VHH binders against Phototropic-responsive NPH3 family protein NPY3 (NPY3). Designs and how they scored, part 1

All scores and structures are predictions.

Target 1, 272 residues: Phototropic-responsive NPH3 family protein NPY3 (NPY3), of Arabidopsis thaliana (Mouse-ear cress) (q9fn09r205to476)
Amino acid sequence: DWWVEDLAELSIDLFKRVVSTIRRKGGVLPEVIGEALEVYAAKRIPGFMIQNDDNDDEEDVMEQRSLLETLVSMLPSEKQSVSCGFLIKLLKSSVSFECGEEERKELSRRIGEKLEEANVGDLLIRAPEGGETVYDIDIVETLIDEFVTQTEKRDELDCSDDINDSSKANVAKLIDGYLAEISRIETNLSTTKFITIAEKVSTFPRQSHDGVYRAIDMFLKQHPGITKSEKKSSSKLMDCRKLSPEACAHAVQNERLPLRVVVQILFFEQVR
Positions, changes and structure headers below are counted from each chain's first letter, unless a header gives other numbers; Kabat numbers aren't used for antibody chains.
F, E and O stand for the ipSAE by ESMFold2-Fast, ESMFold2 and OpenDDE, each averaged over both directions (binder to target, target to binder). V2 = 0.75 x the mean of E and O + 0.25 x the DockQ between their complexes.
[cut] marks letters that were taken out.
The coordinates of atoms that the task and the answers printed are left out; those that the model quotes come from them. Centres of patches stay.

## First folded at step 1 (VHH)

Design a1 (framework vhh_8k46_1)
Fold by ESMFold2-Fast, scan of step 1:
Structure a1 (fold): chain B 272 residues (1-272), chain A 123 residues (1-123)
Amino acid sequence: as target 1 above (272 residues)
Amino acid sequence: AVQLQASGGGFVQPGGSLRLSCAASGFTFSDYAMGWFRQAPGKEREFVSAISWSGDSTYYADSVKGRFTISRDNSKNTVYLQMNSLRAEDTATYYCAAEYGSYWLSEDEYDYWGQGTQVTVSS
C-alpha cells in the first residue's frame, strides 16, 4: 500500500500514533498493520534485513532498543498478521540491542506459534559480545520449547493430528539442519547442549534420519577433542535403520563414528 | 579430472527468470551433494542453495527462498537452479560446487568448484 511507504518516513512516536488511530477506527486487516510494521523496521533499523547482526556503539544500541520495544508493543495479536521471518528478525535485533526479557519472551511465544515457517539461517542468532559463544543457542532452545508447549496444548484440545504432525516434521527438519550448521560455525558448542536440543525433537515424524546423521557427523568433525563416551552419546541420537542407502555408504567409511555404530549400520544394510 | 561447467547466465530485467545448469564430469555425480553459491563485485561469496545427493533434501538462503528452486538429474550429471522474480540484488557470478556425502550444508566442505556463470539483473 502507498500509505505504508509514507508512514515509514515518520518518527517512531508519530508512526505509533497514526497506526493506533488506524487500528482504533477499524476496517484494516491485521496483515496490513503487520506490513506497515515490517516496512518501518526495514527502513529504520540499520542491518535489519541482513542475516547476521553486529553490535553497534552503546548510544546507537539504546536508541534502537527503544524503537524495537515500541514496534514489538504494536504487533497485532493475530498470528497471521506477521511472518515468522519478520518475528525472527525482530528477535535478532532484540538480542543485538540487548532488550529486556519481556520483549524476547513475547517474540519467542509468537515465533513458537509458527516455527515450522522458519529456515536454518533464521535461527543463527548472534549473541551479545562478552559471552562464551558467538551465537545465542539458548534462545533457539527457548523457541523449540515454545513450539513443543504449544503443540502439546493443541493436542489436548483435539486439534487435527495431521496438521500437528506436518508442523512437527517441518520443525524436526529445521532443527536437524540447525544443529548441523551451528556445530560447524560455533566452536564452543558443548556435547550436552547439542544432545539436549536434538532430544527435544527426537520423537517428531521424519522421512529419514539422514538429517540427524548429518548433524552428528558435523558435530564430531568440528569437535575432534571430545571423549569416546561423548561420541557414543551423540551417535545414539540417530536410528541406523532409518538411514538412506546414501547415508549408510557415507557412514560406513566414516572414521569419526564409533566402531560399534559402523557395525550396526553394516548389519542393518545387509538385512534391508 | 573433475569438471563443473556452469551455464545459463545472462542479462535479464527485474522480475524475469533464468535457469542455470551445472554439468559435472570426472566423478560419480549421484554420490555428491550439489550447491549453488554467488559472488557480487566487491563482496564475499555467499550461499544460495543446496541439494542432497538423492535430491530428497534441499536448503535455501533466506534471500532466495520462495523465488529459486534447486533440482538435479542424476542420469544427466546435472544440477539446476531455476531463478524466478529476479531482483537487481541477485546480480552476481553464480558458482556450482560438489560435496561428498551429507555435508552439503557446510560451505567449507565442498570439494569441487566450477568457474561460474554471470547473471546481471538490470533494466
Scores: ipSAE 0.000, ipTM 0.163, lowest interface PAE 13.3, mean pLDDT 83

Design a10 (framework vhh_8emy_2)
Fold by ESMFold2-Fast, scan of step 1:
Structure a10 (fold): chain B 272 residues (1-272), chain A 121 residues (1-121)
Amino acid sequence: as target 1 above (272 residues)
Amino acid sequence: QVQLQESGGGLVQPGSSLRLSCAASGFTFSDYYMHWVRQAPGKGPEWVSSISSSGSTINYATSVKGRFSISRDNPSKTLYLQMNSLRPEDSAVYYCARDTYEGWFEDYSYRGQGTQVTVSS
């Protein structure tokens, strides 16, 4: 809408007051309110559209924290009012500006309602300096848990299994891609954390386990020093019967895989 | 948009050393695993070495392990391959390649033009 641009010129206090008045009077769709919030965030939060573009100025951080907390409080309750991408950008900013747990919990809940809309890049959230990992992997685990909670809730309401299965399949693909990418770029990712995240989506419907295989291979490639037991435990995440012919061809020559796994792949390929 | 420019190849004698460089542009270099891949005439591409985005994880093909060293300088967006104890079998066009997470295999969708390495005799 034409007035959305004008609202983005206002101070946060005045913006909140105007939006609250519009919502109180009614007659405006939640999606329009969502658009106004996104336009405001894009103009007022440095680096909002580009992740990891932080300023070290403490005064800026406090101002940005207050602004972000206000924007989160203004999010319409309707799940279609804002995109998953916008919610994740708010979540990334909340981590960067060290916002309170309440804001992060609300954002995580909302993201969980539509996690299937996210892409792998959206889930690459940087952790605060001084931790063991460069990326915040625990926050991604929380998003998966929220998605599971939301899908279990919909299952109890006898929501269409076809819709739920499609959503779960999309999230499984997303998380397989995330695990491959985080394994590649995060050298301090533990075997336990990798397995924990993979197990959360292990029961989700999939056409193939090629994505699971890629994630395992990337993890093994990045962590050549792990024990035989750890390699075995990681490899158990994939079902060799669900690998494509292309993945099987790659896997049987893959020296990073445990010998037992290669033998299983050869066996299942033979009986196919 | 993605551009990779290799340099440093040439004609050398067996036992010599060469240092290859790859200048990257059009993407956030520090976010990607980078690879060196070589291809000899009449043969398919052979993966040579990989380095993680931070430089902390490095892998080599068995044929070059102990002789080659991969490194990167993220501020200058440059990838390097130090080749020592060169053998006639190392003769190939050497390509710098950016990884992709969407491939089923090690698929190097973004490769440079390559730099020719010829080891005499």
Scores: ipSAE 0.013, ipTM 0.159, lowest interface PAE 8.6, mean pLDDT 81

Design a11 (framework vhh_8emy_2)
Fold by ESMFold2-Fast, scan of step 1:
Structure a11 (fold): chain B 272 residues (1-272), chain A 121 residues (1-121)
Amino acid sequence: as target 1 above (272 residues)
Amino acid sequence: QVQLQESGGGLVQPGSSLRLSCAASGFTFSSYEMHWVRQAPGKGPEWVSSISSSGDYTNYATSVKGRFSISRDNPSKTLYLQMNSLRPEDSAVYYCATGDYEPWFDELQYRGQGTQVTVSS
């Protein structure tokens, strides 16, 4: 809508007042309000659309924090009003501007309701400068926990598992991909953190464990300094019986895997 | 957002040469390993070649080794595949991919639309 672009020129206080008046009078879908918020955020928050943490030092951090907190408070309660991608961009901004815990909790809750819509790139959230890691892995763990909580609530209300199983399968695929990518780009990813995240989705429905194997192999490849005990613990995450024939062929030639794991794969490949 | 655009395919006779190009955007091209993967109709994807982020290390599938040459130009964010002594068996849609590709991981997402190579007399 043309008026959505015009609203983005307003101060945050005036924007909030106008949007509140529009909602009070009715006749506008929650999705249109969501669009207005996204257009406003894209115009007024530095780096919002490019999904990086490059700060525009032209504006005060306090002003950006206040603006973001106001936008979060204006989010419509309807699930379809905003996309998962928009919510994750707001979350990335909240980390960059060091917003309060309440805003991050609300965003995490909403993201958890539709985490299966996210992409691996969406989960690559940069940590604040000066920390031990470049990427904020704890926030991703929180999002998975929120998804589990929301899914358990849906399971209690519904007798059908079809939709929930599909969502869980998609999140398992997402997290397997995330673990592979974060293992590649985050030098300070610990074995404990890798295993903790993988275990959170270990019971989710999967067609195969090829994605799990890929994540493990990437972790081993990019972290050659870990102990033999750590390699063994990481390798236990995959079920060798659920590997494709192609993955088995790769794994038996893989010098990064513990010998015991290779022997198990060879054994189970023979019973196919 | 990773975006890859392949080009350079076409219809050629057996024994001919062809050079494929892939224009990359949306990521730091010079930091990623790059791959060429091909897929013939009704067949699964076949890994063809890879090149390290620096361009110093290359690998090739046995079926193309000695005939194909992979290269990259990091300043222009472009990946190339020089294909010599083409055979009918090389006919496929060719895709460029970024990151780590394993021939056994069938869920790898191709970013581009691919470019069709047809080798026929």
Scores: ipSAE 0.006, ipTM 0.264, lowest interface PAE 10.0, mean pLDDT 82

Design a12 (framework vhh_3k1k_2)
Fold by ESMFold2-Fast, scan of step 1:
Structure a12 (fold): chain B 272 residues (1-272), chain A 120 residues (1-120)
Amino acid sequence: as target 1 above (272 residues)
Amino acid sequence: QVQLVESGGALVQPGGSLRLSCAASGFTFSDYAMRWYRQAPGKEREWVAGISSAGDYTSYEDSVKGRFTISRDDARNTVYLQMNSLKPEDTAVYYCAVDLGYWDEGFEYWGQGTQVTVSS
């Protein structure tokens, strides 16, 4: 609605009071409230559309934290009220402002409800400076756990829901892509963490295992010092029978793969 | 290591013009096609324009064709989006993107975005 931009000029206290009044009166869809929150956040939170590595010396972290916590508390409970992208931007801001556990937990739960809408770039969440890794991989693992827990509950409720399988397939593709990208840009990603994340989506439906192969190959390429045992464990995530002909052609030339895996791929190519 | 930094977003009147820039680093810029996307508040991200690695082929989403022009300067590792005859419907955050694929499949990197507002 056109009035949404005008609300973004209000102080957070006045904004909250106006939105609360609108909601009390009823007649406004949760999606409209969601839009108002998103426009407000985009105008009022520095770097909200972009997760900044640098903060201004004059930035009031406590004020930004309070603002973010208030916006999270105002999120409508309906799943369709806000986009997954908006929720992830709020989560990125909550990490940057070091918000409390309650806000992060609620955002993670809500993101888990619609994780299939996210893209790989959304999951590249910066960790606090001075840590072992540049990106916060643990928070992404939490988002996957939320999705898994919620889909298990939905599976029990409706076994005939084709939408649930589509969501799982989309999340498998997302996580395969995330693992490939994080393996490329995060040298300190451990083999254990890579395998743990991959295993969480290993049973999800996939058209092919090309994405899994790409993730494994990127990990092996960026971690040349890993042991033969680690290479074997990582390669077990991939089902060679589900590789495309193009992926098979790439894999059989790939000196990074264990010899056993190459031989297995060659064998299956011959009998196909 | 891969970074895409957009700039040039501004408030402009309907019918106005604006040029966006995207400075790229962390990969061999001249080897990759570059793309622009946009996202309006509460809407899904949509593809806007693309330019080949050699700069000899360009493509556009139907609603911007004839109004927008994508170009690149490999010496400066920069891709541009020239926007003419701007409409209120063009109001969005504009993102630069590159797909660093291997064996013709890969993953897409996005910049942080630059806000374009078309309003009188």
Scores: ipSAE 0.000, ipTM 0.130, lowest interface PAE 12.7, mean pLDDT 83

Design a13 (framework vhh_3k1k_2)
Fold by ESMFold2-Fast, scan of step 1:
Structure a13 (fold): chain B 272 residues (1-272), chain A 120 residues (1-120)
Amino acid sequence: as target 1 above (272 residues)
Amino acid sequence: QVQLVESGGALVQPGGSLRLSCAASGFTFSSYDMRWYRQAPGKEREWVAGMSSSGDETSYEDSVKGRFTISRDDARNTVYLQMNSLKPEDTAVYYCATEYWGEDYSFDYWGQGTQVTVSS
């Protein structure tokens, strides 16, 4: 809509008042309100499209925190009103501005409702400076937990199994991709954390375990100092019977894999 | 954005030698493992050789061990396959591949291939 850009020029207090008035009077779809919030955030929050604005001013951080908290409070309750990508950008900003737990919990809950819409890049959330890791892996674990909890509740209500299985398959693919990428770029990712995250989606339906193998191999490649025990534990995450012929061809020549795993792949390839 | 361009394929006599090249662009070449595959008419694609991103580790299919050598030049973003003692069975289109690219759900990015024919 043409007026959405004009609203982005307003102060946050006036923006909130105008949007509240529009919603009270009706005649505007929740998706249009969502668009107005996204345009406002993109224009008014430094670095909103890219995390880390390099702003060290404590007063500016407090003002940005207040603005973000206000925008979160204005999110329409309708699931279709805002994209998963927009919610994740709000979450990234909440981490950068050190917003309270209430806002992060609400954003995590909403993201969990539609996590299958996210891409791997969306989940690369930078941690606050001075921590052990460059990327905030714990927050991603929280998003997965929200998705799992909400999906289990839908299963209890006898909702369509096909719809739930499709969402689970898409999230499994997303998390396999995330684990591969975070293993490549995060040197301080522990074996325990890698396994913990992988196990959360291990029971989800999958067409193949190629994504799981890719994630394991990238972790082994970028963490050559891990113990033989850690290599075995990581390799157990994949089911060799579910690997494609291409993945099998790669794996049988892969010196990073434990020999037992290579032997199992060769055995199952022969039995096929 | 990832692009691979193979070259060096030719018709050679049995027992001859060839060096294949693969020029890479669109990614941080020095951070990725490089592999060579081949495919003969009517056969499935076969893995031939691989080299780690560090260059410290190489691997080969049993039928080419001792005859083929993979190497890389990170300054030129190029991987090579030196093929010696060529046999008619080595006749195939040879493909360069990179694996494990970011959000990609496939193992490999492929070039267009280069034809190697070993015949008298």
Scores: ipSAE 0.005, ipTM 0.175, lowest interface PAE 10.2, mean pLDDT 82

Design a14 (framework vhh_enristomig)
Fold by ESMFold2-Fast, scan of step 1:
Structure a14 (fold): chain B 272 residues (1-272), chain A 120 residues (1-120)
Amino acid sequence: as target 1 above (272 residues)
Amino acid sequence: EVQLLESGGGEVQPGGSLRLSCAASGFTFSDYAISWYRQAPGKQREWVSTIYSGGDTNYAESVKGRFTISRDNAKNTLYLQMSSLRAEDTAVYYCAAETYDWLGDEYDYWGQGTLVTVKP
C-alpha cells in the first residue's frame, strides 16, 4: 500500500508506535503489517535486499542491531503475515549484526513453520569473519531441525498427513539442492556434516533420488581427497532403485562413485 | 525445446566494462537458478555467478565487487554486468540453467557462449 512507503520515513520508535496503534484499532490484515515491516527493513537496513559483503562501522552495527531486534519483536504471529524469504533476510541480518540468541531463535522457529517456501539461495547465509567456511552451515542445520521438530508435533496432533508429506517433499528437494550447491562452493565441508544434514531429510517422501545423487556427485567431485570409506558412507544416502533412467546412465559412467555402487545400479537396470 | 542464447561479448581494454545477456526460451525461466560460467583457452570451465529464482545472488571470489548478475523474468533474460575487466577475464562466457535433471553435467542446459577478450 501507498501509506507503507510513508511509514518507512519514520524513526524506529515512531514506526513501532504507529504500527502498534494500527494493530490495536484493527481493520488491517496481518499481511499488510508484514508488508510495512518488509518495506521498512529494505529502506533502513543496508544490504537487506542483497547479500552484505561486510559490516563496516561498529557504531552503525550497534544501531542496526537495535533496529533489527525491534522489527523482529513486531512480527505478527500469523504464519501468512510474512514470507519465508523475508524471515531469512532478517536472519541473515541478525547474523551480520551479531544479534542476541533470542532473536535468532524466534526467527528460526518462524522459518521452520514454512521452510518449504524457501529457495536454495535463501539458505546461503554468510558466516562471520574468521570461520572455516564462507557460509554458515550450522544455522541451516538449525532451520532443518526446527522444521523436523514442528512437523513431528503436527503428526502427534493427528494433522493431515497429505499436507505434511507435501511440505516434507518440498523441503527434501530444497535440502538436496542446498547440499549440491554448498558442496560445490565450500571446500572445507566435511563428509560428516554433509551426511548429517542429508540424513535429517532422508525419510521424507520423494518422487526420485536424482536430487540426492546429484548432491552426492557434487560433493565427490569437489572433495576428491576423501577416503574410500567416506565415499561409501556418502553413497549410502541414495537408493539406487529410485534413480531415473537418465541418472542411472550418468551414474554407471561416473568414475567418482565406488565400484560397488555402479554394480548395484547396473544390476537394478537389468531387472527394470 | 530449451534454448539459452548469450550475447554482448566483444573486445575491451583493461579496466573497461561489458554487459552480457542470455535470452532463455522453452522453459519456465522464473522457476530456475541461472548461472554464468566461463572457459579460457586451455583451462577448465569456471563458475562465475548464480542468481536464484528468489533473486539472491552468489559470486566467485575472483569477480566479487566487479561483476553484477541480474535477471528480468518478464523478458526471460539473464544479465552479467562486468566492470574493471582484467586480462584474466578473457574467456567464452556461458549461461546455464540448473535443474534436478542429469543432462548437462552440473547444469542441464547450456548456451553457445559469447567471447570476451580483454586486450593488454
Scores: ipSAE 0.013, ipTM 0.275, lowest interface PAE 8.8, mean pLDDT 82

Design a15 (framework vhh_enristomig)
Fold by ESMFold2-Fast, scan of step 1:
Structure a15 (fold): chain B 272 residues (1-272), chain A 120 residues (1-120)
Amino acid sequence: as target 1 above (272 residues)
Amino acid sequence: EVQLLESGGGEVQPGGSLRLSCAASGFIFSEYAISWYRQAPGKQREWVSTITSGGETNYAESVKGRFTISRDNAKNTLYLQMSSLRAEDTAVYYCARDYSDFWEGTMDYWGQGTLVTVKP
């Protein structure tokens, strides 16, 4: 697309007018429009490829906020027009520029349509200064809720159980990985919040519960001060019968796990 | 902030060689197993190679004997030396971090990828 790079040199108002004209004229795929938006964002938004909390120029922040709001308004409605990664970069920028609720809500809805395409690093969204946590865990919970709501709607309208199960399995794997990483890097993550997020994907299909065990172990390792009751509640998230032999070998020597859990694992290893 | 940044991709003729690099930041590089994956147009992402924190290496059968994975912990950099390249090696190559040596195959961070094109 010869015009995609040239359009990135235009002011946001001219960019919007040109893209709108191209779309109205027809003959261009939504994916090409999505590419134009991504190239424009990458060139015109400082730090777009990497979330940047450095807002030391208030005049630039106002301009960036307006630009981001305009780009969000231009997103094609077609699901495959833009990648999940691009949507998450827009969401991270919207947090950094303190954009309005409407933009964040629309981005969250769109991300929920294809959350299975995200990786763990994508979900590490930094919170604004002065919050309880360094990372915005509530926004991730919102993305999971969007995925759940939309998947339930698809289950009602479509007889594609295999496709929905595949998406759910991929999101379960993503969230298991996210919980492990956020537990490692976020010291203020509460037991209640950890459990709440894990429970949102607990019914999703999984090959094994190794990922769940990994997340629990990381949480226990980085939160040694939690109560025995909290350790028990967290450990309850995993089904010991679904652990791999490697995970079982690790778990039975794991002093961080409640003794009852170790005993259950040993018992299930012996029962066929 | 954890980041993995691939570089070294480009066009090469069949039978040629190419070296990919992955610069890592935001974590203690030496503590993690790191893997290379690739994705050709219209195909699923496939595992290529892994190097553990201890330096043990594993390779997919399709690249064994042609590719060499290595790491430089002092530079926080992962490498993939590719030789005897074939048209089927054309793909976007991704660097990915494993959670730990024990949990191989549980990727938690991915790079943006670098394109390798083997032109006949």
Scores: ipSAE 0.013, ipTM 0.265, lowest interface PAE 8.5, mean pLDDT 83

Design a16 (framework vhh_5j56_2)
Fold by ESMFold2-Fast, scan of step 1:
Structure a16 (fold): chain B 272 residues (1-272), chain A 128 residues (1-128)
Amino acid sequence: as target 1 above (272 residues)
Amino acid sequence: QVQLVESGGGLVQPGGSLRLSCVASGFTFSDSYSYAIGWFRQAPGKEREGLSSISSSGDSYTSYSDSVKGRFTISRDNAKNTVYLQMNSLKPEDTAVYYCAADYWEGTFLDESSYDYWGQGTQVTVSS
């Protein structure tokens, strides 16, 4: 509503006071508070909508860190109050401003509660300069681990299998897409890391392995220097029996795949 | 900064035909990348459905969903950087917003999560 935009003009201390007063008085949905936080963050945090690597002095970083820590502390506990995308943007900012472990852990926990709502672009988190990779893949691995841990806990409490399976299927699809995109844009992505992440969601429900094949092929296309053994190990992530006819047609003409894999696909197509 | 613009939607009677166009801009081919361009649709209250896709490199790969196979034909005009969806024998259940989408991979899979860029959509209404 109109007052949400007006609140974004306030200093962080006044913003916190006003929001706290509104929450204490009641009568406002958690989703509206979440909207106010998102509008404030988008307006007041440089690069919030798009993670950037601008030259920041130490005093600016400390101010931004304090602001981000305050916003995280103000997040409503209701799951529906904020989107997964907003939580991930806060996580991206926390990496850029070098926020403490406590804030990153809380954000990762909340993201894990609804990781199925994320899109591939959300997971493209830039790493600090000087590292081996441009993107921080370890953080994404942590988010997947958080989702896995929470889902296993819900399974143990005899929660609806259909809901958990649906969430797992959506996360498998998300991670297949993430692996394809990160393979395209990150030339220093190791075969070991690619396989490790893929294996974390390998048991999740899928309608087909077309997405897995797409991820593998994107990796092979952008990493032509890997060994035959690495190509074989990567290709083993897909179950050739679960490929669509269209994927099989593509794969058998694909010179990037190991010959053994092509022969296997041809064999299974002949016997179906 | 890939952009996709759909056109050609409108109102048609059952049994009619319509041709949708998708003009792509802002992308180029390289020795490391090629593109697939696909058509999807979404009716109110339903999930998005993949209909057809075509590889941007040659005519070697096309795909069609069972619901439109034999009625819809996808084609491309590389000189115009345009992909077409020719829709014949239209039915009331074809009523939806039709979207054009692009993927950085040349496989023609009909999975919406594979596509990185989406157009704004064009409305197709099939009714008397």
Scores: ipSAE 0.029, ipTM 0.480, lowest interface PAE 6.0, mean pLDDT 83

Design a17 (framework vhh_5j56_2)
Fold by ESMFold2-Fast, scan of step 1:
Structure a17 (fold): chain B 272 residues (1-272), chain A 129 residues (1-129)
Amino acid sequence: as target 1 above (272 residues)
Amino acid sequence: QVQLVESGGGLVQPGGSLRLSCVASGFTLSYGDYYAIGWFRQAPGKEREGLSSISSTGDSYTSYSDSVKGRFTISRDNAKNTVYLQMNSLKPEDTAVYYCAAVEGYDWSLYEPSDYDYWGQGTQVTVSS
């Protein structure tokens, strides 16, 4: 709506009062309120819409924190009111502004409700400077845990197995892709962390293990210094019987894989 | 050496359709090479905008910017080493030079232009009545 742009010029206190009044009077879809919040955030938070920007700490962190906390408090309860991408941008900002655990927990919960809507790039969240890793892998693990917890509760209460299986399949693809990409760009990703994250989605339905194989191969390619034991442990995540013929052809020529894995693939390829 | 060549641009009326092609060389869309291909556009006087991306390896992961989601579709043909952008319901504001770009990575999502290492020279799309 055109009025959404005009509201972005208001102070955060006045913006909150106007939006609250509009919601209270009714007649406006939650999605329109979500749009107003997103436009406000994009205009008032520097770098909010740019995913791979540098934060130079020039803004007053306390002012930015208060603004973000207010926006989070205004999120409509309806799941469809805001996109997963918008929630992840808010989460990235909460890390940058050092927001409290409560806001971060609420955002993680909401992201977990619709994690299947995210793309791999959404999950590439930069860690604060001075840490062991450039990217915040622990936060992604938390988002996966939220998704798992919520889908398990729905399985127990509603028995919507087909719908939950579809969401799980999409999240498995997302996380397989995330593991491949984070393995490429994060030199300090440990074997233990890689395996821990992969195991969280290992039971999810998949048509093939090609995505798992790609993640393992990228991890091995970009972490050549790992031990033979670590290579074996990583390779165990993959079920070679579930590989496509294309993946099998690649894998049998792959010098990065342990010999036992190559032999296993060759053996099972002959069965097909 | 990675090279990208765009084609398929031209003049089209509002509501029309075009399919852009990006032919890649220096890597294959086979299982062995991990690349992501993205489509970008730049209108006169505006910054370069990301539109869509696709992985080059195995299962295709795709992403779209909100401005084109539902109207544009990215796909690939491994045998032809080509990535396509099918553009439907074109609007005058879609007028721009369209670029194909590549970056080494498995499922690289739509990002800023600076995230991409290799660029084509662009193909002009003009939507005019």
Scores: ipSAE 0.012, ipTM 0.432, lowest interface PAE 7.7, mean pLDDT 83

